# Designs tried in a protein design chat: VHH binders against HTH-type transcriptional repressor CarH (carH). Part 9

Target 1, 299 residues: HTH-type transcriptional repressor CarH (carH), of Myxococcus xanthus (q50900)
Amino acid sequence: MAERTYRINIAAELAGVRVELIRAWERRYGVLTPRRTPAGYRAYTDRDVAVLKQLKRLTDEGVAISEAAKLLPQLMEGLEAEVAGRGASQDARPHAETWRESMLAATQAYDQPRVSDVLDEVLAALPPLKAFDEVLAPLLCDVGERWESGTLTVAQEHLVSQMVRARLVSLLHAAPLGRHRHGVLACFPEEEHEMGLLGAALRLRHLGVRVTLLGQRVPAEDLGRAVLALRPDFVGLSTVASRSAEDFEDTLTRLRQALPRGLPVWVGGAAARSHQAVCERLAVHVFQGEEDWDRLAGT

## First folded at step 16 (VHH)

Design n2 (from m2 with S110H)
Fold by OpenDDE, last read:
Structure n2 (fold): chain B 299 residues (1-299), chain A 121 residues (1-121)
Amino acid sequence: as target 1 above (299 residues)
Amino acid sequence: QLQLVESGGGLVQPGGSLRLSCAASGFTFSNYAMSWVRQPHGKGLEYIADISDKSGKTYYSDSVKGRFTISRDNAKNTLYLQMNSLKPEDTAMYYCARDKYYWYRGGMDHKGQGTQVTVSS
């Protein structure tokens, strides 16, 4: 599999380091030698991002960058060894569970750096879709449920959710560009849970679908205007938050009315599947499972 | 190989109760959310309920809320569906399904062979 790479802006965002600082570090200390794209742009790997994060951590701790650069090889070896050593223990709970537990513990401790480190490990070890399915999405669902139960605070939930979101956005940027089929993806007008949508976008991109992602809380009228302008092959809508059947129907009716007749509309998420009868009445497709990815992709 | 084997279906009178079981194998059951879906004859699949792998929180479709209860025993790798106050419209093939976090919590990747539930006088 081709190694995932990021442009400098994305690498900067992921590492929490300014672009100018990255360039300076590269130039002054030679800590990174990113490959260049055919177009001449720097392409940073997950490893490169990890390096940047380590440098940032050290400098934030008051270590001079020159010293941090010298320590970097040792730190990276330690990180690699730790990653390699964790792989060898036979009784190891599926790596996915261990990662989730680690991130959850870090979240509870408000240890953002540790969450970041574990995320880096996950994304280095797993392909994007697998990382999402086995680690990121389950983590966020768990975090959400814990928040609802009062075992996690809003701050803790936000901390980890934002970090995961940033990584997902990066994965989306790195995903193949679709060519044949075009989908517009959006959340319901009042839907704030974007992670399901992002995951769907990621998967569709990997299936060769061109995706226009509009994000959370998209008003029906605005969606309609966008769809008229873009003329996609389908619209995908995410709805996760629980609502009454009546509210759901009202919202979906408005959405359907705002969209061109005959345009396939898909709805996915917990709310969608719980209100499947409403969707059927409105001739909206409800995402149900694995086979529907092919349907969405037109394959 | 991943296997989901449903059991407990049968013929019941309206107002009756059934308990379905699903034996899971070939994967770490405790790490997956699970769901029940059904398919009436000549109709599409319908979501019924799902249960979290983490908190054990349960969710239900509008059609079965208050009547059905989904539960799991991780030690036995078994998913259950307690169905009370059954109605003729509940007649369907019932499937146990392994969920993935498609659209956050909205999709399955595998389902079993199913068990037939018939509600009739």
Scores: ipSAE 0.893, ipTM 0.953, lowest interface PAE 0.5, mean pLDDT 91
Fold by OpenDDE, look of step 17:
Structure n2 (fold): chain B 299 residues (1-299), chain A 121 residues (1-121)
Amino acid sequence: as target 1 above (299 residues)
Amino acid sequence: QLQLVESGGGLVQPGGSLRLSCAASGFTFSNYAMSWVRQPHGKGLEYIADISDKSGKTYYSDSVKGRFTISRDNAKNTLYLQMNSLKPEDTAMYYCARDKYYWYRGGMDHKGQGTQVTVSS
């Protein structure tokens, strides 16, 4: 989906900066380089608006615009962190909760068409990764917890999970193919929850990583054969279901043994996180958070 | 701006107890799963516990299960970690973290500045 863009008048309104001032800032200090529409109009992104807000803040505080402009790269690093964190997330958050609640209510009512409609709305409104992070994954986690607690039936869980899966697979198919690095992704041999893996695949694809996705319940020996054939740069494993430390160690040992020595192996998921010491003993990397995506991508 | 501020760390004897607090601001606290992680000196980051934003269900690492309790007060935007039966190996910088559902509840996107916990006789 094309990044949301604003005309200068809207950007001005959003940033609280006069149009004339925006133009002056652009011309004099090069603080913004807005894209132009096919019709030749300036198109401002959320990022651009954020920059304008920051410049306004600084100038309101008495900082000369020339000085503020010099600080822009530093500010942008902060803003990019913030916009990557805030801009996409703040406005979508209230909506995200509403969407999740709507889908959950529809699920409880066995209203599959309503779930579908809400999913369509989500995917129309949000970029793929944001849709996954803010709406789809949280929904599925909630659905899983409710099933476990007995507040949702198996049928209800299946109803929503299958629908979300279909959408996620579609997003994955539409994602960039990746070229720079190759990862083979699989669930543990007995792991049936593949949504985390699919989300990881989606993110890695968007990071430019080629992904071979093997899915759920992949036997260790089969994974080994696949890896020998494909010769990936790394293997990513997903494990969500809770198990004893002993069982986890046994399984991970088998997996590690089936894979070439020296091949980086990553494990993600709640189970992996809870058994981190086991992973460390086996020289397996445990996914911890945001920073690990770059590590996986090799960037 | 998103902020996580940990407090409650200190020096404690083996077998002692501490209660850590994390004050969250700059985001809707109740909409996020939260976790505690720690980093011993010279070692990598270690997951400790997390608590769901949905059900309030709690999860723990093998290393702290039965000894630590994670809890949250959404009205106060505060995360807690009750640590009992502390051991020398629990000595670390402790961080409060905001979780995302990476790998299906397996990752964090932000952590605080940390509070030092030292367990020593």
Scores: ipSAE 0.842, ipTM 0.932, lowest interface PAE 0.6, mean pLDDT 91
Fold by OpenDDE, fold request of step 18:
Structure n2 (fold): chain B 299 residues (1-299), chain A 121 residues (1-121)
Amino acid sequence: as target 1 above (299 residues)
Amino acid sequence: QLQLVESGGGLVQPGGSLRLSCAASGFTFSNYAMSWVRQPHGKGLEYIADISDKSGKTYYSDSVKGRFTISRDNAKNTLYLQMNSLKPEDTAMYYCARDKYYWYRGGMDHKGQGTQVTVSS
């Protein structure tokens, strides 16, 4: 899989380092050797961003950049060991499952404080996107399926969902603002499941996309008004709950009609995935996988 | 290294059946939802089905619902797709995919090399 890369502006934002400073560090100390895109632009990897974050941390702590640069090999080894150790820790997988199980058990017991404590532990241990992908989203999916099967009550589902939502909102607040591209994100008019949307928002923010988040159950007309006012580069829609192909088509048709012609519309979620043919007929993009994040971000 | 290796494809007549398998390695198979996708020649990827890692609940696209069955054997790290009542329109390269909870069970992060399924008289 092609390693994800970022432009310098995005890398700067992710690392919390000014672009000029990144360039200076590269030029003066050779701390990074980013790849070039075919167009000749610098392409920074997650590793590069991690290096920049470490350098920033050290310099913020009062370490001279020249000294920080000398520590770079050790930092890289540590990062590689941490990445390899986190990657090779086949055992870190046990932590995600353990966390999910703990939160589920706490949820079943209506133990909100315990859920909170475990969430804090997760967010302290994992980066935001990793926390979302490996712990939060899987947990909520499991909770949803259990609710559907009747093994969890509505109250239990709400208990954990609301807590996770609050954490996601906090993560969004802390995420980079994004400035390179603007997306309006909303759920379908009758969609109440917001977790997927929040996760998408979080990821897009970390990709440098400015996100206007409208939330759950957004009427088509209201979305249209918002989009006219905001003039985003794209609209992202979440639809999770199962529905008939006919209902899906009717809803998506209304949504497409409410939006400006030519504006890219993306739809993500289980329902969208199951009704892909409908989306194609309506010239709406269906989110499929990892590569589509870059497409959404315009990178 | 993460690997997904599909097998079981081939030529089949309309109305026939095939069973695809996907051998997974390089990750904890039981911890991931899995999906099948396909790509007809000259067309984009199409979602077929997915199966939960936790509940084993299955989901299907409109195009294959009632005809295809996705299943998994965690002990064998293997994903299956039973395809019945095959149609010419089912002709495609079929891929096994590892799902992520993008948009809440709406995306994949990896797919295999694929196995060709051709439905023709």
Scores: ipSAE 0.889, ipTM 0.952, lowest interface PAE 0.5, mean pLDDT 91
Fold by OpenDDE, look of step 16:
Structure n2 (fold): chain B 299 residues (1-299), chain A 121 residues (1-121)
Amino acid sequence: as target 1 above (299 residues)
Amino acid sequence: QLQLVESGGGLVQPGGSLRLSCAASGFTFSNYAMSWVRQPHGKGLEYIADISDKSGKTYYSDSVKGRFTISRDNAKNTLYLQMNSLKPEDTAMYYCARDKYYWYRGGMDHKGQGTQVTVSS
């Protein structure tokens, strides 16, 4: 597994050291020699972060940085053991917000290359599902809410959403094919937000489920034809956009009628969650949380 | 350890009001969307409301819209549910839940132990 690396800003945050100070320490005392990315950016390892933490600790204790730098080799023998242990447990959660903020700032500036770079960092640092759950999905939700509130433009929303989508599609492509259970996944006929569906697909693939992904705005009749041809174990539907209960019921009724009787149908998304009673009347399962992934997977 | 502790439940007459609280600990509360769910006796879980960690935007199920209000105090790590115009059908165990953005704001990963709300004459 490629060694986890951080950009200087993340390394700084992790170590509790200002970026400028890191640069100064590197330059003046040669305490770190971070690798550079193909793009020429410094890439800091967990070991590097540990070094920075140690230097911070010593300087906080009143040790001059020049002296701390001299002591570092002696202290690193103990740190290597600590870094090996911490690398596995470092809750990426503290960095998730930083990544999201960075991508949002880049989005606001219409800086696609920067968004891409941060995405690459996230995906290098985190497993696919964790990246999705902790960084990508929250980012998209935030972007959506900001657009709704008028703090982001449609163009800005599209900029970041399309980039994230491309990454998710790549993650899906790289995910296990699944063999034990087959699910057909589709958005509601008028639903354009497919990111939740993509995330669901990714998770199901990692749970060993074969997934046929039909994407956004799938007509009920077409879904029915596909399901008849594929004979999946279940259908998963995504609906995010807010609708009236009546409209939701009409749509879901049409979908349920287009599908074979007895076939398990699941619906996920904010809209589905809001209209749970309608789903229950139509014998459609509403996704509610963590436990339902196993149910979907049949495990 | 992640903990969600609900309080404020009790017996109330139809048309009455209750305010539920949820004390959160063991995680950065402000970084998570939160929800209320309930479970009537012998029935499955029902989503009630959720509140965004980012914008503070609130969302509600059809069953409680206009009657219930979800809110949060990040400084106190506390989630609230104001319940007005209570009905007998609102009788259930009420749970505070931490949400993840499963299926684009469609899921929870943890819930508390719950507080019982009983609406009866």
Scores: ipSAE 0.848, ipTM 0.932, lowest interface PAE 0.6, mean pLDDT 91

Design n2 (from m2 with S110H)
Fold by ESMFold2, last read:
Structure n2 (fold): chain B 299 residues (1-299), chain A 121 residues (1-121)
Amino acid sequence: as target 1 above (299 residues)
Amino acid sequence: QLQLVESGGGLVQPGGSLRLSCAASGFTFSNYAMSWVRQPHGKGLEYIADISDKSGKTYYSDSVKGRFTISRDNAKNTLYLQMNSLKPEDTAMYYCARDKYYWYRGGMDHKGQGTQVTVSS
């Protein structure tokens, strides 16, 4: 009586199987015996959903449904061990996807108050780094890619990016000041996309690093002067926009020449990974993944 | 539990082709950018390619651009790497990785156990 059940549409969604196929499998092969509600519609249990997932997996691998059904008794024994904590539903999906969908819809409608409301919800519900990692950065990338492909206008991209930028600035003001290691952060020359740099700054501050954030539009010579005055432990550069290997190497060479030879220089962003061999030839570190945060922070 | 399981590696002659697959589970695959990285014996990790979660936008390292193609099937929770015109220099352990948005778009947070690709005659 207290067993959780689903209507066929929800069971289909949870299992990744079309409703019509569930009905066909049930009718022809007898692989399920769902209960009927008093109103007469099918009620599927977590066990039924697990059975559908197994049949889906096997048929996707090329096993005939008739053969998959013959394996069902053995599958049922295995499913008992898994069902204790493996019920899936759309309601159990991460809230991050829901927030991203709401933000995208509001952006498409030019609905700035709604964008603001969802941002406030996210920041009230999640710690700053988790909010950035799970909601804000993925959304910004999605919006930017839609703008590039022409499915969003530049005005829609700016509407959401300006709102997110305002929140990131507030988060940076509230972040720990940082008491060890000193990083100077700037964008690559001609790089106008600052959100990657702001995200890196926020994370470094939470790792205890002191950050001097120079932003975009800093010529290589001026970066060099700043570094000589500040004597940081490293320089971090953000490079997001796609560049040819030739342009990337020319620019990075100028930057490296403006900086002391023994000073660690890191580059992050999609363009940096694309041109990893260039970075290595110039003795510049490429940010590859989560493990590199400790290297930057000196731990 | 979050899992990335690579397959499709093996021995191939120079000039040949392989298609790598990565089965993902334990997370909402369609919400994450995914990448392939490789590690030649005795060397560090080398980025190969990545693909966005929704739009399908791709990026490639200079070393494989034009020869390799990354793709994904969100309905099957599967990432692919089509590798054509293979060279001995492509010999490495190949890893499927889930990306985070470090520095806006770049950097993995989880990597599979890998599948070996060996290009030799």
Scores: ipSAE 0.710, ipTM 0.887, lowest interface PAE 1.3, mean pLDDT 85
Fold by ESMFold2, fold request of step 18:
Structure n2 (fold): chain B 299 residues (1-299), chain A 121 residues (1-121)
Amino acid sequence: as target 1 above (299 residues)
Amino acid sequence: QLQLVESGGGLVQPGGSLRLSCAASGFTFSNYAMSWVRQPHGKGLEYIADISDKSGKTYYSDSVKGRFTISRDNAKNTLYLQMNSLKPEDTAMYYCARDKYYWYRGGMDHKGQGTQVTVSS
């Protein structure tokens, strides 16, 4: 029995991609090699439809089509393995809980090679944003909370956080550069917790936003100078460590005063949500959820 | 399908108490941080509290700290909000939310339909 195929209009409907765009992508980027029917029409397989869906997903997330095409080989390897039966069920591949359990056990044992192996398994199995959202960030939070409670030592926390940080930096380097809207991202002054900022940067770059990433411990005055020179469309600030309302307000006031009037300023992280009223008084947006990514990206 | 169903709202006098519940289904509840958020009439969404998936670490907004307590029972797939010393300013639609780890810890990706809490004399 022959593999199921579709004419281009049906493939377009199934993938949610306009016919004209399918032809342009195939012609310019060589991402599809459909067979020809005896009648001379192009025949698209289920694999071709899957390719189109992945390209649509990535471009909808703001990835440039040229960059999305570069990501296809790895993404399609996983999909083809699933079609062939490898990893087709939850029993065939670990889910997020299993990976987190393995990482935690390795951390407790100070087993750095095992932590590295599990991280590599996660990154091989999942796209970057999904790996971060479902495994890496929850793991970092869990490990940090165990350290705060005393059930993990500082050495155990650092062993995991340093390995995860290295992977996040690599993912960020490989992420699309972005060509619309410009965001400047920094942590609050004296904020050491960078992982949330890196995750936000990664997501914004995948949404097509150009990101200037300033990192930890950026003094308000220096942020102001950078923003004046760069003239971004928004500033994104990360604040995670617990702060009194007074301390938070003093710090955010200094930050707001250092930045141009009318420039959108967003804060994200647990401390930002805790002090939402302060943010509102200072005309600073608090990141609340998934829909706010669209506002930041200008969509 | 993922569902978050809030219950326990109602009318209460200032100084009173209510306990909200949220029944979760369609996902592995014990793998996600969860939050409560509220929306007062004519205002934007206000964060109330969140709780981690495993350790039970909690965070609270300034407006409710000391009066509200978030908790969860992973065996029952249920999130709770105990609200004490209620004020008229607490009047709002209250939503249960599933958190993603946007910006490390914070930011919901799904919110329930809500349950109304009205505090008046």
Scores: ipSAE 0.708, ipTM 0.882, lowest interface PAE 1.3, mean pLDDT 85
Fold by OpenDDE, last read:
Structure n2 (fold): chain B 299 residues (1-299), chain A 121 residues (1-121)
Amino acid sequence: as target 1 above (299 residues)
Amino acid sequence: QLQLVESGGGLVQPGGSLRLSCAASGFTFSNYAMSWVRQPHGKGLEYIADISDKSGKTYYSDSVKGRFTISRDNAKNTLYLQMNSLKPEDTAMYYCARDKYYWYRGGMDHKGQGTQVTVSS
């Protein structure tokens, strides 16, 4: 499997280090030797990102970068040994729960660095889609339900959700660029839950679909303009937050009217499932399950 | 091998009640959200209800809200659907399904063979 690589901006974001600092560290201390793309751009691996994170940690602790660079080999050996020791266990399932519990505990403690570390472990151990399906999505759903029940605060929810989002964006960036089919993906105009949309984007990219991601709270009219300009093969809409059937119908009607006639429109999410009859009346496809990924991909 | 086996279907009069069961095997049942879906003859698949693996929170479609109740027993690896105030429109093949977090609690990856429910006078 081709090793995942990131551009410097993404690597910087993942590591929490400024791009300028990365370049300086590479130049002055030779701590990284990233590969170059055919176009001449730096391509950073997960290992490279891990190195950057370690350097950041040490420097944040007050260690001079020159000294941190000297310590790096020893630290990385320890990290690699730990990862190698954990990777040999065949049943990733027990690990998924452990990772989720660890991140949840860290979230409750407002320990952002620990959440980050566990995320790194997950992404090092699992392929992107598996990481999403088995760890990231379940975690966020759990976090959401706990928030709704009052066992987690808004701040705690935001802390972990933003961190997971950043990782998902990175995974999307690293995903294959589709060429044969094009989908525009957006949330409903008032929808703020983006995790489902990002997961869908990630999966579609891995299925070879070109994806234009518009994100959260996209107004119907703006979506229409974008679709006219881009001329995609389909539109995918995420709707998660609960609402009345009437409100849902009004919103979806507006969306359908803003889009070209005959363009396939798909809706996914908890709200879409709950209001399936409305979707059918408006000739909008409701995502149901595994088989619909192939339908979306045109395979 | 993952298996979902539905039972409890049958013929019932309008206004009657049925309780469906789904026996799950071949996976860690407690780690998955579960759902019920149905398919009327000649129509597409329709979502009915789902239950969280984390909190046990339940969600319902507009068509069955207030009449149907989804529940689970993790110790027995069993999913249930209590159906009250049944209508002729509820006539369908009913399937138990394992959910994944597609579109954030919006999809299933596997369903059973189904059990037929017929509501008729």
Scores: ipSAE 0.892, ipTM 0.954, lowest interface PAE 0.5, mean pLDDT 91
Fold by ESMFold2, last read:
Structure n2 (fold): chain B 299 residues (1-299), chain A 121 residues (1-121)
Amino acid sequence: as target 1 above (299 residues)
Amino acid sequence: QLQLVESGGGLVQPGGSLRLSCAASGFTFSNYAMSWVRQPHGKGLEYIADISDKSGKTYYSDSVKGRFTISRDNAKNTLYLQMNSLKPEDTAMYYCARDKYYWYRGGMDHKGQGTQVTVSS
């Protein structure tokens, strides 16, 4: 993977530090050496943002900036070793499997307090996006598939999905609102599966995108009215359980017609990929993978 | 370190069959959904199929449904694509991909180098 970088305004928002202060610290104390992009703009890495966060924390605690700058090299080595250890450890990957098995067993037993305890452990151990990618989303998919096959009851599925949804909503409330590029996110009409949309919203907010999250049960006409009022840069739609190509095309046609022709429309989820040709005919983008997050975020 | 190595491509006649394999290493294979995607010459990536990590739940693109079968063997860290009733339109570079659970289920984060499938008379 290429190292993720941020423009100075995004780095400032992520670190909670004003742009002018970042430049002053860079100039006066030499705590950052950001590279320039081919277009000539300063590019800040995740490490640079971590440096800014540490300087912000120390100065908020009353440490003089000159003193904080002297402490920084050792603080950064410790943080880098901690992050590398968690990310590089093969034991961390078996932990994700262990957590998912523990939650599945608790779900089978209708043990909501135990599901809650494991969720707390996951969220204490992992950053929000890793927790979602490695534990929460895979678990929800597994539980949903077991319910469809009859291995779990609907009550068992609802018990775990309710708890996960509550934590995902809490993560969304804690995420930056974003001040860059604006997306309106909704489920496909008649789509009841909201968790994919919430996960996409969380990721976009962590990429600095302003997200208006409309959720489920938004008729195409009302979505059109919302986008005319909000004037977003794009619309993102989640679709998991669409059935036939004909029903998918009918629904997407109504959505496309309700939305301005020049407005980018993206569809994500397994059903979108299954009906890729329909999306292409209607000039709708299909989310295919990791690189599309950068396209949505405008980076 | 993460590696996906496809094999089994080749030249076949229309109506023929091929079985593609993908050897996975550098990650816990059984914890990830996996997919096949293809790229016809001069065109963008086209999704083919995916399979869940545990239950074996599968999805297929409209263009291959009923002709292709995705499967996996978690003990061997191997993903498969059985391709039957091949058409000239199936000619493409075929890639094995690891999926993330973007939008619940749908979106790759890594793909291999690919194996060429050519269907011609």
Scores: ipSAE 0.712, ipTM 0.885, lowest interface PAE 1.2, mean pLDDT 85

